# VH-VL binders against q9h9l3, part 365

Target 1, 176 residues: q9h9l3
Amino acid sequence: PRKMVAIDCEMVGTGPKGHVSSLARCSIVNYNGDVLYDEYILPPCHIVDYRTRWSGIRKQHMVNATPFKIARGQILKILTGKIVVGHAIHNDFKALQYFHPKSLTRDTSHIPPLNRKADCPENATMSLKHLTKKLLNRDIQVGKSGHSSVEDAQATMELYKLVEVEWEEHLARNPP
Short names: E, the ipSAE of ESMFold2; O, the ipSAE of OpenDDE; V2, 0.75 times the mean of E and O plus 0.25 times the DockQ between their complexes.

## First folded at step 21 (VH-VL)

Design y135 (framework fv_fezakinumab; at its last look DockQ between E and O 0.86; V2 from the best seeds 0.86)
Fold by ESMFold2, look of step 21:
Structure y135 (fold): chain C 176 residues (1-176), chain A 123 residues (1-123), chain B 111 residues (1-111)
Amino acid sequence: as target 1 above (176 residues)
Amino acid sequence: QVQLVQSGAEVKKPGASVKVSCKASGYTFTSYYMHWVRQAPGQGLEWVGWINPYTGFEFYAQKFRGRVTMTRDTSISTAYMELSRLRSDDTAVYYCARSGTYYYDSGPRFDPWGRGTLVTVSS
Amino acid sequence: QAVLTQPPSVSGAPGQRVTISCTGSSSDIGLGYEVHWYQQLPGTAPKLLIYENSNRPSGVPDRFSGSKSGTSASLAITGLQAEDEADYYCQSYDSSLEGFVFGGGTQLTVL
């Protein structure tokens, strides 16, 4: 069976008016929540907006950050061949500029059984913060210093485990 | 209508360089990747590399690293591929082709393609 | 040479069914990467025919179909017509090569 990891990324604003989301931190955890990767990443474009209140990224983090091309290579090597779990994971893959196979991708923002457990509309897109509070009794993304991508990746894996058996069987019968 | 219009045929000597252009219209140029694919006469398709026109980030097939440079000019929606130190086995039609940046925007498939630019390298 | 293996040629009579195989490895199709197909008429650019294993873009008739299993993919053409005479290429992504890869191409002849 394929191994499973969870990913979460923090983005900064690049491009015109800082509206392009560019990768500035990436965290990957294994099935047990152990950290496999956690690095600050220097985007290939100039940073216009650090988005610090959400990203937690400050100028000082960029001083020793791994250049995007190097970090991307490291990250893709970890992800290759694995089932990758994330929340709104299309944003993470787009920031990596990489197409992970659809059959190996799990997005906790779009799993109807998970929404059902949270007493949310089955087809609604629910935030990681809301699902984590409701289903795991945890407060994540608290305060004004920004999100922790390690914390978010760990929460995402725990959320997926709540529906893993049901959802894996569903996907086996209904291939993407 | 989405279109990719390529520059005209080129004849070059071994050791020279060539720069092929691909002008995009009918879509937001910076929202999609641009790929380059070549086809030697009577042979199959070979991927050369891609560029993200927004950031300028490029990635090349290993065979071409050190000889190919992909650039773009966003003000005229044009991508470029330059191949240096040409040799006779670089004779091919060079296509540009668009792909999406994620599955909801066309994904990793090539659509559309330019008409191709014949580059002939001969002594 | 070609990363994905296709038969060099196939042939069929008008009205017949033909299939074109595309065989990869555990680092491309076998790892889960999707397969796309292109038709290339003589003297023209390739045209997208099938994407993400089995989907047809608008304007491609339903007599073209695709499938994928394990390390292989297949393009099927039913009701073969003279205008189907072309070269056909499969395409995927290979993690070991870190890049997009094509099959060697299959020349379809309509008898």
Scores: ipSAE 0.812, ipTM 0.919, lowest interface PAE 1.0, mean pLDDT 93
Fold by OpenDDE, look of step 21:
Structure y135 (fold): chain C 176 residues (1-176), chain A 123 residues (1-123), chain B 111 residues (1-111)
Amino acid sequence: as target 1 above (176 residues)
Amino acid sequence: QVQLVQSGAEVKKPGASVKVSCKASGYTFTSYYMHWVRQAPGQGLEWVGWINPYTGFEFYAQKFRGRVTMTRDTSISTAYMELSRLRSDDTAVYYCARSGTYYYDSGPRFDPWGRGTLVTVSS
Amino acid sequence: QAVLTQPPSVSGAPGQRVTISCTGSSSDIGLGYEVHWYQQLPGTAPKLLIYENSNRPSGVPDRFSGSKSGTSASLAITGLQAEDEADYYCQSYDSSLEGFVFGGGTQLTVL
């Protein structure tokens, strides 16, 4: 059995009008919620919009931030060969400009049994905040200081653990 | 329709540089990665590298690092591959090819391909 | 540069079934990365034939099929036709190289 990790990334706006989402923080936790990686990351382009309200990223966090290419290498080393759990994880992988095998990917925003457990439509895309509140009775992403990628990664892992057995069995019968 | 139009054939001397262009049309240029793959005469396909036209991020196969440079001009939806310090064994047809950024668009498969650009390196 | 392993050549008579194997390693196919196949007719650019192990793009006949198991993949062609004579390449992603990899190519001859 493969090791499992959960990932959450925060992005800032770069490029014209800040429409480009660039990785500015990445957090990775293990199955138990222990932090394996948590770094601020310096995008290769000038930051136009820190998106602080959502990202929690401020200018001061970029002073000693890890350059993107270096951080990417560190992150990929951790993810390689692992089952990677995330929420709307395609955004994280896209920001990393990285391909992870579909068979080793778990997206909590697209797990019907998880939605069912939360009394949500099985085929709906629910927010991490909503699922966490409903199933874990925990409030995340509160306040105006922005999100905590560590907190979000931990919540994502905890949510997945609720349906892990059922979902892994389903995937075994129906490989992607 | 999605098309990749490449520049014409090149003849170069050893030690020179060559820059091949690939103009994209029929899709949003910045929404897909652009790859370069070459094929020596009578040989197989060899991946050279890729560039994200949106971010400008590029990654090269180790064999070509220090000698290849991939760039893009988003204003004209054109990708470029420049190979320097050319050798005779760089003689090949060079293809540009599109891939997705993740599995939700088209993933790490190449579709479509340009028609290729023959680069001949001879003394 | 690492490549996936394919037989250099295969042959078959019209109407027969042929298979082309593609063997990888624990850092590419064996790690779970999908396999794609390309057909290259003489004097032309490669064309996507199979994507993500077993899916056919529009326009590809159903006599072409793909499968993947363990560290290897396979392309099967049933009802072999003269126009199938071409080079076939498998392609995947290698995590150790952080790059895309191709098989060495297989030349299919229709007898």
Scores: ipSAE 0.897, ipTM 0.941, lowest interface PAE 0.5, mean pLDDT 95
ESMFold2 (binder alone), look of step 21: mean pLDDT 92; pTM 0.943

Design y136 (framework fv_fezakinumab; at its last look DockQ between E and O 0.66; V2 from the best seeds 0.78)
Fold by ESMFold2, look of step 21:
Parts: structure tokens; sequence; C-alpha cells
Structure y136 (fold): chain C 176 residues (1-176), chain A 123 residues (1-123), chain B 111 residues (1-111)
């Protein structure tokens, strides 16, 4: 069977007024939640806004961070050929400057059966924090020290497992 | 209207360098990737590489690493491809082509293309 | 040699259906990377014809269609017209080469 991983990324602000999102941390876990990758990443552009309240990224993390091009190569080596699960995963792939095959991509922010389990409208975009609390009875992203991409990737994989059989069958019937 | 306007034809001797340009208009230059693709006379299409105009980072096909340099000037929305140590088999039309940066905006498809720049390498 | 394999030429009479194959490997089409198709009229730049296996951009007639299965993709042209006489290229991404790749091109002749 094709292997599965979950990914989560943290972004900082670059560009005018810090409004462009650039990759500053990436975490990848396997099906069992074991960490396969977790690195701070130095964006190729000047950081204007660390967005620390949400990203958890501080200036000290950038001192020895892996340069973007190197980190991207490491990450893509792990993702290649795998089903990649994420939450609002299009943002993660955009930040990686990479087009993972749609047939191998799973986005927990847009899985109708998952929304149904959470008593949410099937076409609604739900936050990871909300789904995790509702369906796993777990609080993530607690406090003002920022998100943990390891914790978020692990939660994302557990959410996917709740609907994996149903969703994989749906995708088999409805290929992208 | 989205347009890619390329520089005019060039004639070069073996061992020289050539720098071709591609000026973008009708869209936000830094929000899309720029690719370079070449086509030798009577031959097929060959991908040379791409640049992210926002970051300036480039990724080259293995065949061209060490001989190609892709740059851009964001103030005039222009991408450049420079090929050095030219050989006669570098004679080709060199196209620029735009792609999106993620699936929800153009994706990895090449649209539009410039009209091409003929580079002739002849002694 | 081109990374993706296409027949060098195909032909058909007006009104007929033709298909153009595009065969890749386990590191490109077979790994799930999408296939795009371009039409190139003589003396012109390539033009996007089909993207992400089967989608038509605005202005491309629905007699052009694409499909993908396994390591191969196919472009179908129904209701063949004289104006369809052109070269056709498939394109994908190859993880082993870490880059975008094209087929060798197919010359379509309308009889």
Amino acid sequence: as target 1 above (176 residues)
Amino acid sequence: QVQLVQSGAEVKKPGASVKVSCKASGYTFTSYFMHWVRQAPGQGLEWVGWINPYTGLEFYAQKFRGRVTMTRDTSISTAYMELSRLRSDDTAVYYCARSGTYYYDSGPRFDPWGRGTLVTVSS
Amino acid sequence: QAVLTQPPSVSGAPGQRVTISCTGSSSDIGLGYEVHWYQQLPGTAPKLLIYENSNRPSGVPDRFSGSKSGTSASLAITGLQAEDEADYYCQSYDSSLEGFVFGGGTQLTVL
C-alpha cells in the first residue's frame, strides 16, 4: 500500500508590511505520528514579521535554521511518492514552491465526512484547532507561544484516520 | 491582457554567452513562476529551468547546471536567461512561459508563452 | 531522447477521431504527476490545450479531451478539422530529474 505522511508548516511575514507568507518551520509525521522531519527554515527573503504569536518562530530559531533551498530538497525527498495529509494543505505546498500530485493529497479542512462527524456544514472550512477539539477531545495551539507544527501534524493525521476508509473509497470512485 | 514579450533574435559564435529577456505585463510579475523552454530547429520542447521572481531562487534542469543563469528585475517585470559557453547545438528558439505557484491559481501548467527568441550559434 | 514517449506522427481524415499517446515512467506520470498538453502551429509558440490531465482552458473546443491512466496519458481529438494540423506535446513533472519534462512531440496530419 502507498505510504502516508502528514505535514504542517509555520510561516513568517516577508515582503511589504510582512504580508507575504514564507516558510520558517516544517514538521512531517508518519501514519503512527512518529516525527520524520522537524526543522526551522530560513526564508530566502528578509523577515519583516515573525508572527510569533501564531507561528512560534522567534529570531533565535533563525540563527542556525536550514536555508530554504536545502530544506525544500530534504522535505520533497520525504514527500515524493506518498499520500500527504495536511490542513489547508495548499498553503503548505505553496510555501514549499512544489506541486504534489492532487491524487496523493488529502486536506482535512475540506473533507465532507470529517465535517459531518464534527456537526459542521459539509462544505465549510474548519480550523484544525476546532476539528481537533470536537473530534479528538484534544486542545492544540494552547497559549500565546505559537503553534507547534509537530503537534499540528500529529493531530492532522489522527483526524484523517477518522475518515480514511470512507474518503479513500470516495477518491477511488471520483479521481481528481 | 497577460503578455510575455521577448527580446529579438541573436547570432553568437561558439564559446560566447547570450542573455535573452522576457518582459511580463497584465499580471503581478512576482506572483507567478517563470520558466524557460527551448526548441532546436525541427526538434521538440526541452525544459531549461524556472525562477521564482519574488525570491529570485532558480531551479535548473540537470543538463544546464553550470551554464545557465536565470535572473529577474522586478522593477521592470522582466525575467532573464543567460546561457554561457555556447555550442552549435544550443541553436534554438528560447521561450519564456508562466506557471502558477499553487493549484488554486494556474497550477503547474505553462500559460502563456512568449513568442520565442531565436539564438543561432554559428562559426 | 525525450523523457515522455509520444508517437512521431498521427493522421486522420476530417471528421474522424485521433488519439495521441504519452507514456512516462514510475517517476513522473506513474507517480501521479499531472499531464498537460500543448498545441504548436507552424512558426508559433506552443499554446496550452489541456491541463491537469483533462481540463480545457477557455477557448479550447470540447472536441479536445485528455485522460490519464497508470504511466500513460492520451489526447483525443474528435471531429477532426484542417485547423487541427499541428504538433502536439505532452508535459509533466519527473521526481527523479527534479524538473518538468516534455514528450518528443507528435505531428498531426489532416488528410
Scores: ipSAE 0.799, ipTM 0.914, lowest interface PAE 1.1, mean pLDDT 93
Fold by OpenDDE, look of step 22:
Structure y136 (fold): chain C 176 residues (1-176), chain A 123 residues (1-123), chain B 111 residues (1-111)
Amino acid sequence: as target 1 above (176 residues)
Amino acid sequence: QVQLVQSGAEVKKPGASVKVSCKASGYTFTSYFMHWVRQAPGQGLEWVGWINPYTGLEFYAQKFRGRVTMTRDTSISTAYMELSRLRSDDTAVYYCARSGTYYYDSGPRFDPWGRGTLVTVSS
Amino acid sequence: QAVLTQPPSVSGAPGQRVTISCTGSSSDIGLGYEVHWYQQLPGTAPKLLIYENSNRPSGVPDRFSGSKSGTSASLAITGLQAEDEADYYCQSYDSSLEGFVFGGGTQLTVL
């Protein structure tokens, strides 16, 4: 079987009024939750809104941040050929300006069996925080210091592991 | 409607440079990637590279690295491809084409295409 | 210099079914990347015909269909018509190259 990794990215606001999401941190963990990658990333454009409350990103983190193009290359080396698990993962891939095969993508925000297990509507989009609390009895994204992308990636992987067998079987029968 | 309007045909000498333009309309220019694909006479399609119009970041096929430069002017929704040190085998129709940034926005497919710009390199 | 392999030409009579194959590698189609198809009529720019293996954009007749399996994809045209005479290209993505790849193209002749 293919190796599996989980990814979570933090974005800052760029462009007019900071409405454009730009990659500012990326964390990747393996199946066991070991950190494979965790770097602050310097966006190619001016940061208008650090979104610190949510992203945890501060100006000081950008001082020695890895330039986007370099970071992207490092990240892609890790992701290529892997099953990549994430929550609302399309945002991460978009921020990375990267295309990952659909068949190798697992989005925990769109896994009906996961929602079912959490006593949520199967077709609803639930937050990572909610699912993690409900299914793992763990609190993430606590406080006002912002998210930890490592923590979120680890939680995402753990959530997926709960439904991995069922979902992989489903995907095998119903390839995207 | 979404349209990509390209500049006119070019005739260049070997060693010269050519810059082709592609003006986008009918959509948010900075929300989609712009690609360049060329087609030599009687030959197939060859991907040259892409640019993110929002950030200006570009990625080129290895074959063209060092000779191609992709840029954009967001104020006029126009992408540019400049190819330098032209050779006879650079003679081709050069197309600009739009793609999404991810699968939710057209994804890694090309739609629409410009009508192409013929670049002829001859001594 | 095409990365994906297509037959250089196929032909069929009106009303017949023709198929065009597109063979990739473990780094593109075989890796799981989707395949897209383009139709290029003589003297025109390519037009998206099939996207993500088997989906038809609006305006594309249902006699055009696509499929993918393993390292290969296929375009099928049923009820072949004279206006189908064109070049057809498959396209995918290669993460190792961080770039897009095309097939060599197939010239379809309607007899």
Scores: ipSAE 0.892, ipTM 0.941, lowest interface PAE 0.6, mean pLDDT 95
ESMFold2 (binder alone), look of step 21: mean pLDDT 92; pTM 0.944
OpenDDE, look of step 21: ipSAE 0.882; ipTM 0.938
ESMFold2, look of step 22: ipSAE 0.749; ipTM 0.900
ESMFold2 (binder alone), look of step 22: mean pLDDT 91; pTM 0.937

Design y137 (framework fv_fezakinumab; at its last look DockQ between E and O 0.91; V2 from the best seeds 0.87)
Fold by ESMFold2, look of step 22:
Structure y137 (fold): chain C 176 residues (1-176), chain A 123 residues (1-123), chain B 111 residues (1-111)
Amino acid sequence: as target 1 above (176 residues)
Amino acid sequence: QVQLVQSGAEVKKPGASVKVSCKASGYTFTSYFMHWVRQAPGQGLEWVGWINPYTGLEFYAQKFRGRVTMTRDTSISTAYMELSRLRSDDTAVYYCARSGTYYYDSGPRFDPWGRGTLVTVSS
Amino acid sequence: QAVLTQPPSVSGAPGQRVTISCTGSSSDIGLGYEVHWYQQLPGTAPKLLIYENSNRPSGVPDRFSGSKSGTSASLAITGLQAEDEADYYCQSYDSELEGWVFGGGTQLTVL
């Protein structure tokens, strides 16, 4: 079987009014939750809004951050050929400027069986925090100091494991 | 209406350089990737590289690295491709083509294409 | 030589069905990267026909369809018409070349 990883990214605001989301941290974990990658990344554009209360990114993190083009190369080398699990994951790929194959992409924000396990409407887009609390009995993203992308990637992998067999079979019968 | 308007045909000698332009209209220029693709006479399509007009970052196909430079001017919504140290086998039509940056908008597909710019390299 | 392999030509009579194959490798189509198809009429720029394996943009007739399996993709054209006479190119992404790649093109002749 194809190897599986989970990814989570933290974004900062660039561009007009800080509305463009640009990659500033990326964490990747394996199936067991071991960290494969965790780096602060310097966006190629001026940072307008660090979004610190959600991103956890501060000015000091950017001092020695890996430049975007280099980090992107490192990240894509890890992702290539793997099933990649994330939460609202297409935003992560947009920030990476990369189109991972849909057939190898798993988005825990859009899995009907996962919503059913959480007693949520199948069509609802549920937050990672909400699903993690309901299904793993764990509080993540606590406080206003920003998210941990390592913690979030680990939680995302554990959530996917709850529906992995069912969802992988569904996708095999219904290729994206 | 989305359009890509390219500069006119060029005739060059081996060793020279050429700079082709692609003016975009009808969409937000910095929100989409711009690709360059060439087609030698009677031959197929060959990807040259792409630029993200928002960041100015570029990525080139391996065979063109060191000879191609892609730039843009966001004030006039124009992308450029410059190819140096021209050889006779660089004779081709050079197309610009737009792609999206996100699966939930235009995605990775090339749409639209410019009409192409013929570059002829001969002595 | 083109990275993706297509037959150099195919032909069919009006009203018939033709298919155009596109064969890649384990680093492109076989790794899961989607396939896009373009039509190029003589003397014109390529035009998008099929994207992300099987989707048709607005304005493309439903007699054009696409599929992929393993390392290969296929474009099918049913109800063949004279205006379908063109060159057809498949496209995907290749992880080893780190870029977009095209098939060599297929010349469709309507008899």
Scores: ipSAE 0.809, ipTM 0.916, lowest interface PAE 1.1, mean pLDDT 93
Fold by OpenDDE, look of step 22:
Structure y137 (fold): chain C 176 residues (1-176), chain A 123 residues (1-123), chain B 111 residues (1-111)
Amino acid sequence: as target 1 above (176 residues)
Amino acid sequence: QVQLVQSGAEVKKPGASVKVSCKASGYTFTSYFMHWVRQAPGQGLEWVGWINPYTGLEFYAQKFRGRVTMTRDTSISTAYMELSRLRSDDTAVYYCARSGTYYYDSGPRFDPWGRGTLVTVSS
Amino acid sequence: QAVLTQPPSVSGAPGQRVTISCTGSSSDIGLGYEVHWYQQLPGTAPKLLIYENSNRPSGVPDRFSGSKSGTSASLAITGLQAEDEADYYCQSYDSELEGWVFGGGTQLTVL
């Protein structure tokens, strides 16, 4: 049995039209929801769109932000060898330029039993906000101040716990 | 068709530097990572490093840190690998190879490969 | 010198089945990182043969298969053909070295 952590990242827009998602904040929590990592990260490229409404990232957060390469090293140290839980986690790993083993990855946006429990189509991609409300009766990502990656990571972990036993058994029978 | 076209063979003296180029075509250059792998004569493959063509951020194998520099010119979809302080054991065919940025984007597998650039270091 | 261990050579007659092993450690294959295989024909660049343990790219015959278990991976070739004579390399990622690693390569001879 491996240790589990949950990750959530906030991205800003870079590139000509800000369509490229670049890591600007990363939060990692343990199985109990304790924060292991929470840092603002300075992207290697010029920020075109802070996406503040969603990301919660503002220009002032980048003043003392951790350079990407340094942050990446810190984050990878935490993730290595762990079962990493996330929602639409491929976006986080892509932003990290990191390939976590598929066998050690849990994406709550692609767990049919979780959707079933939420009375959603098993093969549909549901939002973290929706699943959290439906299954945990908790409101996240409220307001216009942007998301809290810590809150989202914690919610993601709690959602996974609801189906952990069933899903781990499924994965054992059907390894990726 | 996805292609990686590398520069021609190089002959260098010990202590010199060599810069190999890899021009990409048939895909969005900045959407994939570019790796460099070398193969000494009669030997196996050795990973040198990779670069994100979008950001220019590079990561090198520990063995080459301090001697290798990977760069790119996005305007011509070309990646470069420069190796300095050359020695005889740097003699090898140097390959560029493409990989995805995540599993959904062709993943960490190297595909395709350039045809290689022979770099010979001799006094 | 290679981080992943392969037998230096294997051989088989046409039509036979051969396997090439790739043994890693707890910091690469054993940690769960996927294994990829490459075929290198004489005088050519490597070509992707198997990716993510057992997947075949388009154009690769189904007589090539890959598997992974524990700290090791294996490439199996059934119905061996003369054209399969080549060097084969396994690849993975090593968390300690923070980079991709290759096996030493296996020379396959078709008798």
Scores: ipSAE 0.911, ipTM 0.949, lowest interface PAE 0.5, mean pLDDT 95
ESMFold2, look of step 21: ipSAE 0.793; ipTM 0.909
ESMFold2 (binder alone), look of step 21: mean pLDDT 91; pTM 0.934
OpenDDE, look of step 21: ipSAE 0.896; ipTM 0.942
ESMFold2 (binder alone), look of step 22: mean pLDDT 91; pTM 0.934

Design y138 (framework fv_fezakinumab; at its last look DockQ between E and O 0.91; V2 from the best seeds 0.85)
Fold by ESMFold2, look of step 21:
Structure y138 (fold): chain C 176 residues (1-176), chain A 123 residues (1-123), chain B 111 residues (1-111)
Amino acid sequence: as target 1 above (176 residues)
Amino acid sequence: QVQLVQSGAEVKKPGASVKVSCKASGYTFTSYFMHWVRQAPGQGLEWVGWINPYTGLEFYAQKFRGRVTMTRDTSISTAYMELSRLRSDDTAVYYCARSGTYYYDSGPRFDPWGRGTLVTVSS
Amino acid sequence: QAVLTQPPSVSGAPGQRVTISCTGSSSDIGLGYEVHWYQQLPGTAPKLLIYENSNRPSGVPDRFSGSKSGTSASLAITGLQAEDEADYYCQSYDSSLSGWVFGGGTQLTVL
């Protein structure tokens, strides 16, 4: 069977009015939740809005951050050939400027059986915080210091495990 | 309508450089990747590399690293490819082609393509 | 040598069905990277025909279809017409090369 990893990224605002989301932190965990990668990343464009309330990124984190092109190479080497689990994960791939195969992508924001377990409509997009509280009885993203991408990646992997057997079987019958 | 307009044909001697342009219109130039692909006479398509016009970051096929430079000018929505130390086997039509940056918009496919720029390298 | 392998040529009579294969490796199609197809009419630039294995852009008739299995993909053309005479290229992404890759092209002749 293919190895699985979970990824979560934190974004800062670049471009006009800070509206473009650019990668500033990336965390990757394995199936057991062990951290494989966790780095602050220096975007290739000027940071207009650190988005600190949500991203947890501050100017001090950028001082020794890994330049984007180097970090991207490191991250893609880890992701290649693996099933990658995330929450709203296509935003993470957009920030990486990379198209991971759809057949190897698992998005916990779009898994109907997972929503059903949370007593939510199957086609609704639910936040990671909400699903984690409902289904794992855990509080993540606590406080005003911003999100932890390590914590979020770990939660995402645990959520996927709740539906892994059913969803993998479904995808085998219904390739994306 | 979305269009890519390329510069005209070039004739060069071996050892020279050539710079081909690709002007985009009908879409937000900085929101999509730009690829360069070449086709030698009677041959297939060969990917040269891509540039993110927003950041200016480029990624080249290994065969062309050290000889190719991709740039852009966002003020005129134009991408450029410069190939140096030309050889006769660099004679080809050079196409620019757009791809998306996001599966939910355009995705990784090449659409549209420019009409191509013939570069002929001969003594 | 092209990274993806296609037959150099195929032929068929009007109204018939033809298929064009595209065989990759464990580092491209075999890893799950999607396959795209382009049609190149004589003297013109390539044009997108099929994307992400089986999707048709607006304006491409449903007699063109694509599929993928294992390390290979296939383009099928039913109801073959004279104007389908062209070169056809498959394309994917290859992780070991960190880049986009093409098949060698297939020349379709309508008899």
Scores: ipSAE 0.755, ipTM 0.903, lowest interface PAE 1.4, mean pLDDT 93
Fold by OpenDDE, look of step 21:
Structure y138 (fold): chain C 176 residues (1-176), chain A 123 residues (1-123), chain B 111 residues (1-111)
Amino acid sequence: as target 1 above (176 residues)
Amino acid sequence: QVQLVQSGAEVKKPGASVKVSCKASGYTFTSYFMHWVRQAPGQGLEWVGWINPYTGLEFYAQKFRGRVTMTRDTSISTAYMELSRLRSDDTAVYYCARSGTYYYDSGPRFDPWGRGTLVTVSS
Amino acid sequence: QAVLTQPPSVSGAPGQRVTISCTGSSSDIGLGYEVHWYQQLPGTAPKLLIYENSNRPSGVPDRFSGSKSGTSASLAITGLQAEDEADYYCQSYDSSLSGWVFGGGTQLTVL
């Protein structure tokens, strides 16, 4: 049985008008919610928009941030061979410029049994915040200080654990 | 339509450097990765490395680290691969090839390919 | 030299079925990374034939199919035609090398 980890990343805006999402923080937790990785990351491009309201990233966090290429290596080392759980995880992998195997990827934004449990349309894309409130009775991403990627990763893992057995059986019968 | 147009054939001596270009058209240059793959005469395909045209970040196969440099000019949608300290076994057709940034755009598959640039290294 | 192993050559008569194997390891195909296949006609650049184990791009006939199991992948060609004579390469990602890898290539001859 493969080990399971959950990942959540925070992005800042780069490029014209800050429309390009660049990795600025990455958090990885294990099955029990223990933090395996949590680092601020320095994007390779000039930051135009810190998106602090959402990302929680501030200029001061970039002073000693890990260069992207180094951080990527560290993160990939952790993810390799693992079942990786995330919410809208394609954004995280894109920011990492990394292709994790589909068969080892679990996206909680696209798990019909999870949505059903939350009384949401099975094929709808629900937010992590909504699912966490509905199924875990917990408020995340509150306040003006921005999101906590550790908190979000932990919530993502806990949500997945609610449907893990059913979903893993489904995937076994229907490999991606 | 999507096209990758490569520079012409090169003839170099051992120890010299060669710089091959790949001009992209028909798509947003900075939204896809650019790969370089070479093929020695009568041999198979060998991945050299890739570059993110948006950031300029590059990743090379270990075999070529220290000798290869990948760059890009976004103003003209052109990627470059420079190989230094050339030796006879560097003789090959060098291809540029496009891939997506994740599975939702075009994924890690290489499509399309340039027509290739023959680089001949001989004394 | 090639990380993925392919038979150097296969042959078949027109109308026959041929298969090309691609054997990897626990750090590439065996780890779950997807396999892609390319066709290279004589004197031309490679062309994407199959992506992500079993998907065909537009323009690729359904005579071509791909599959993956364990540490290996396979390309099958049914109703073999003369124009199928080419070199075929499998491709995947190797985590230990942190890069893409190709098979050694298989030369398909149509008898």
Scores: ipSAE 0.890, ipTM 0.941, lowest interface PAE 0.5, mean pLDDT 95
ESMFold2 (binder alone), look of step 21: mean pLDDT 91; pTM 0.938

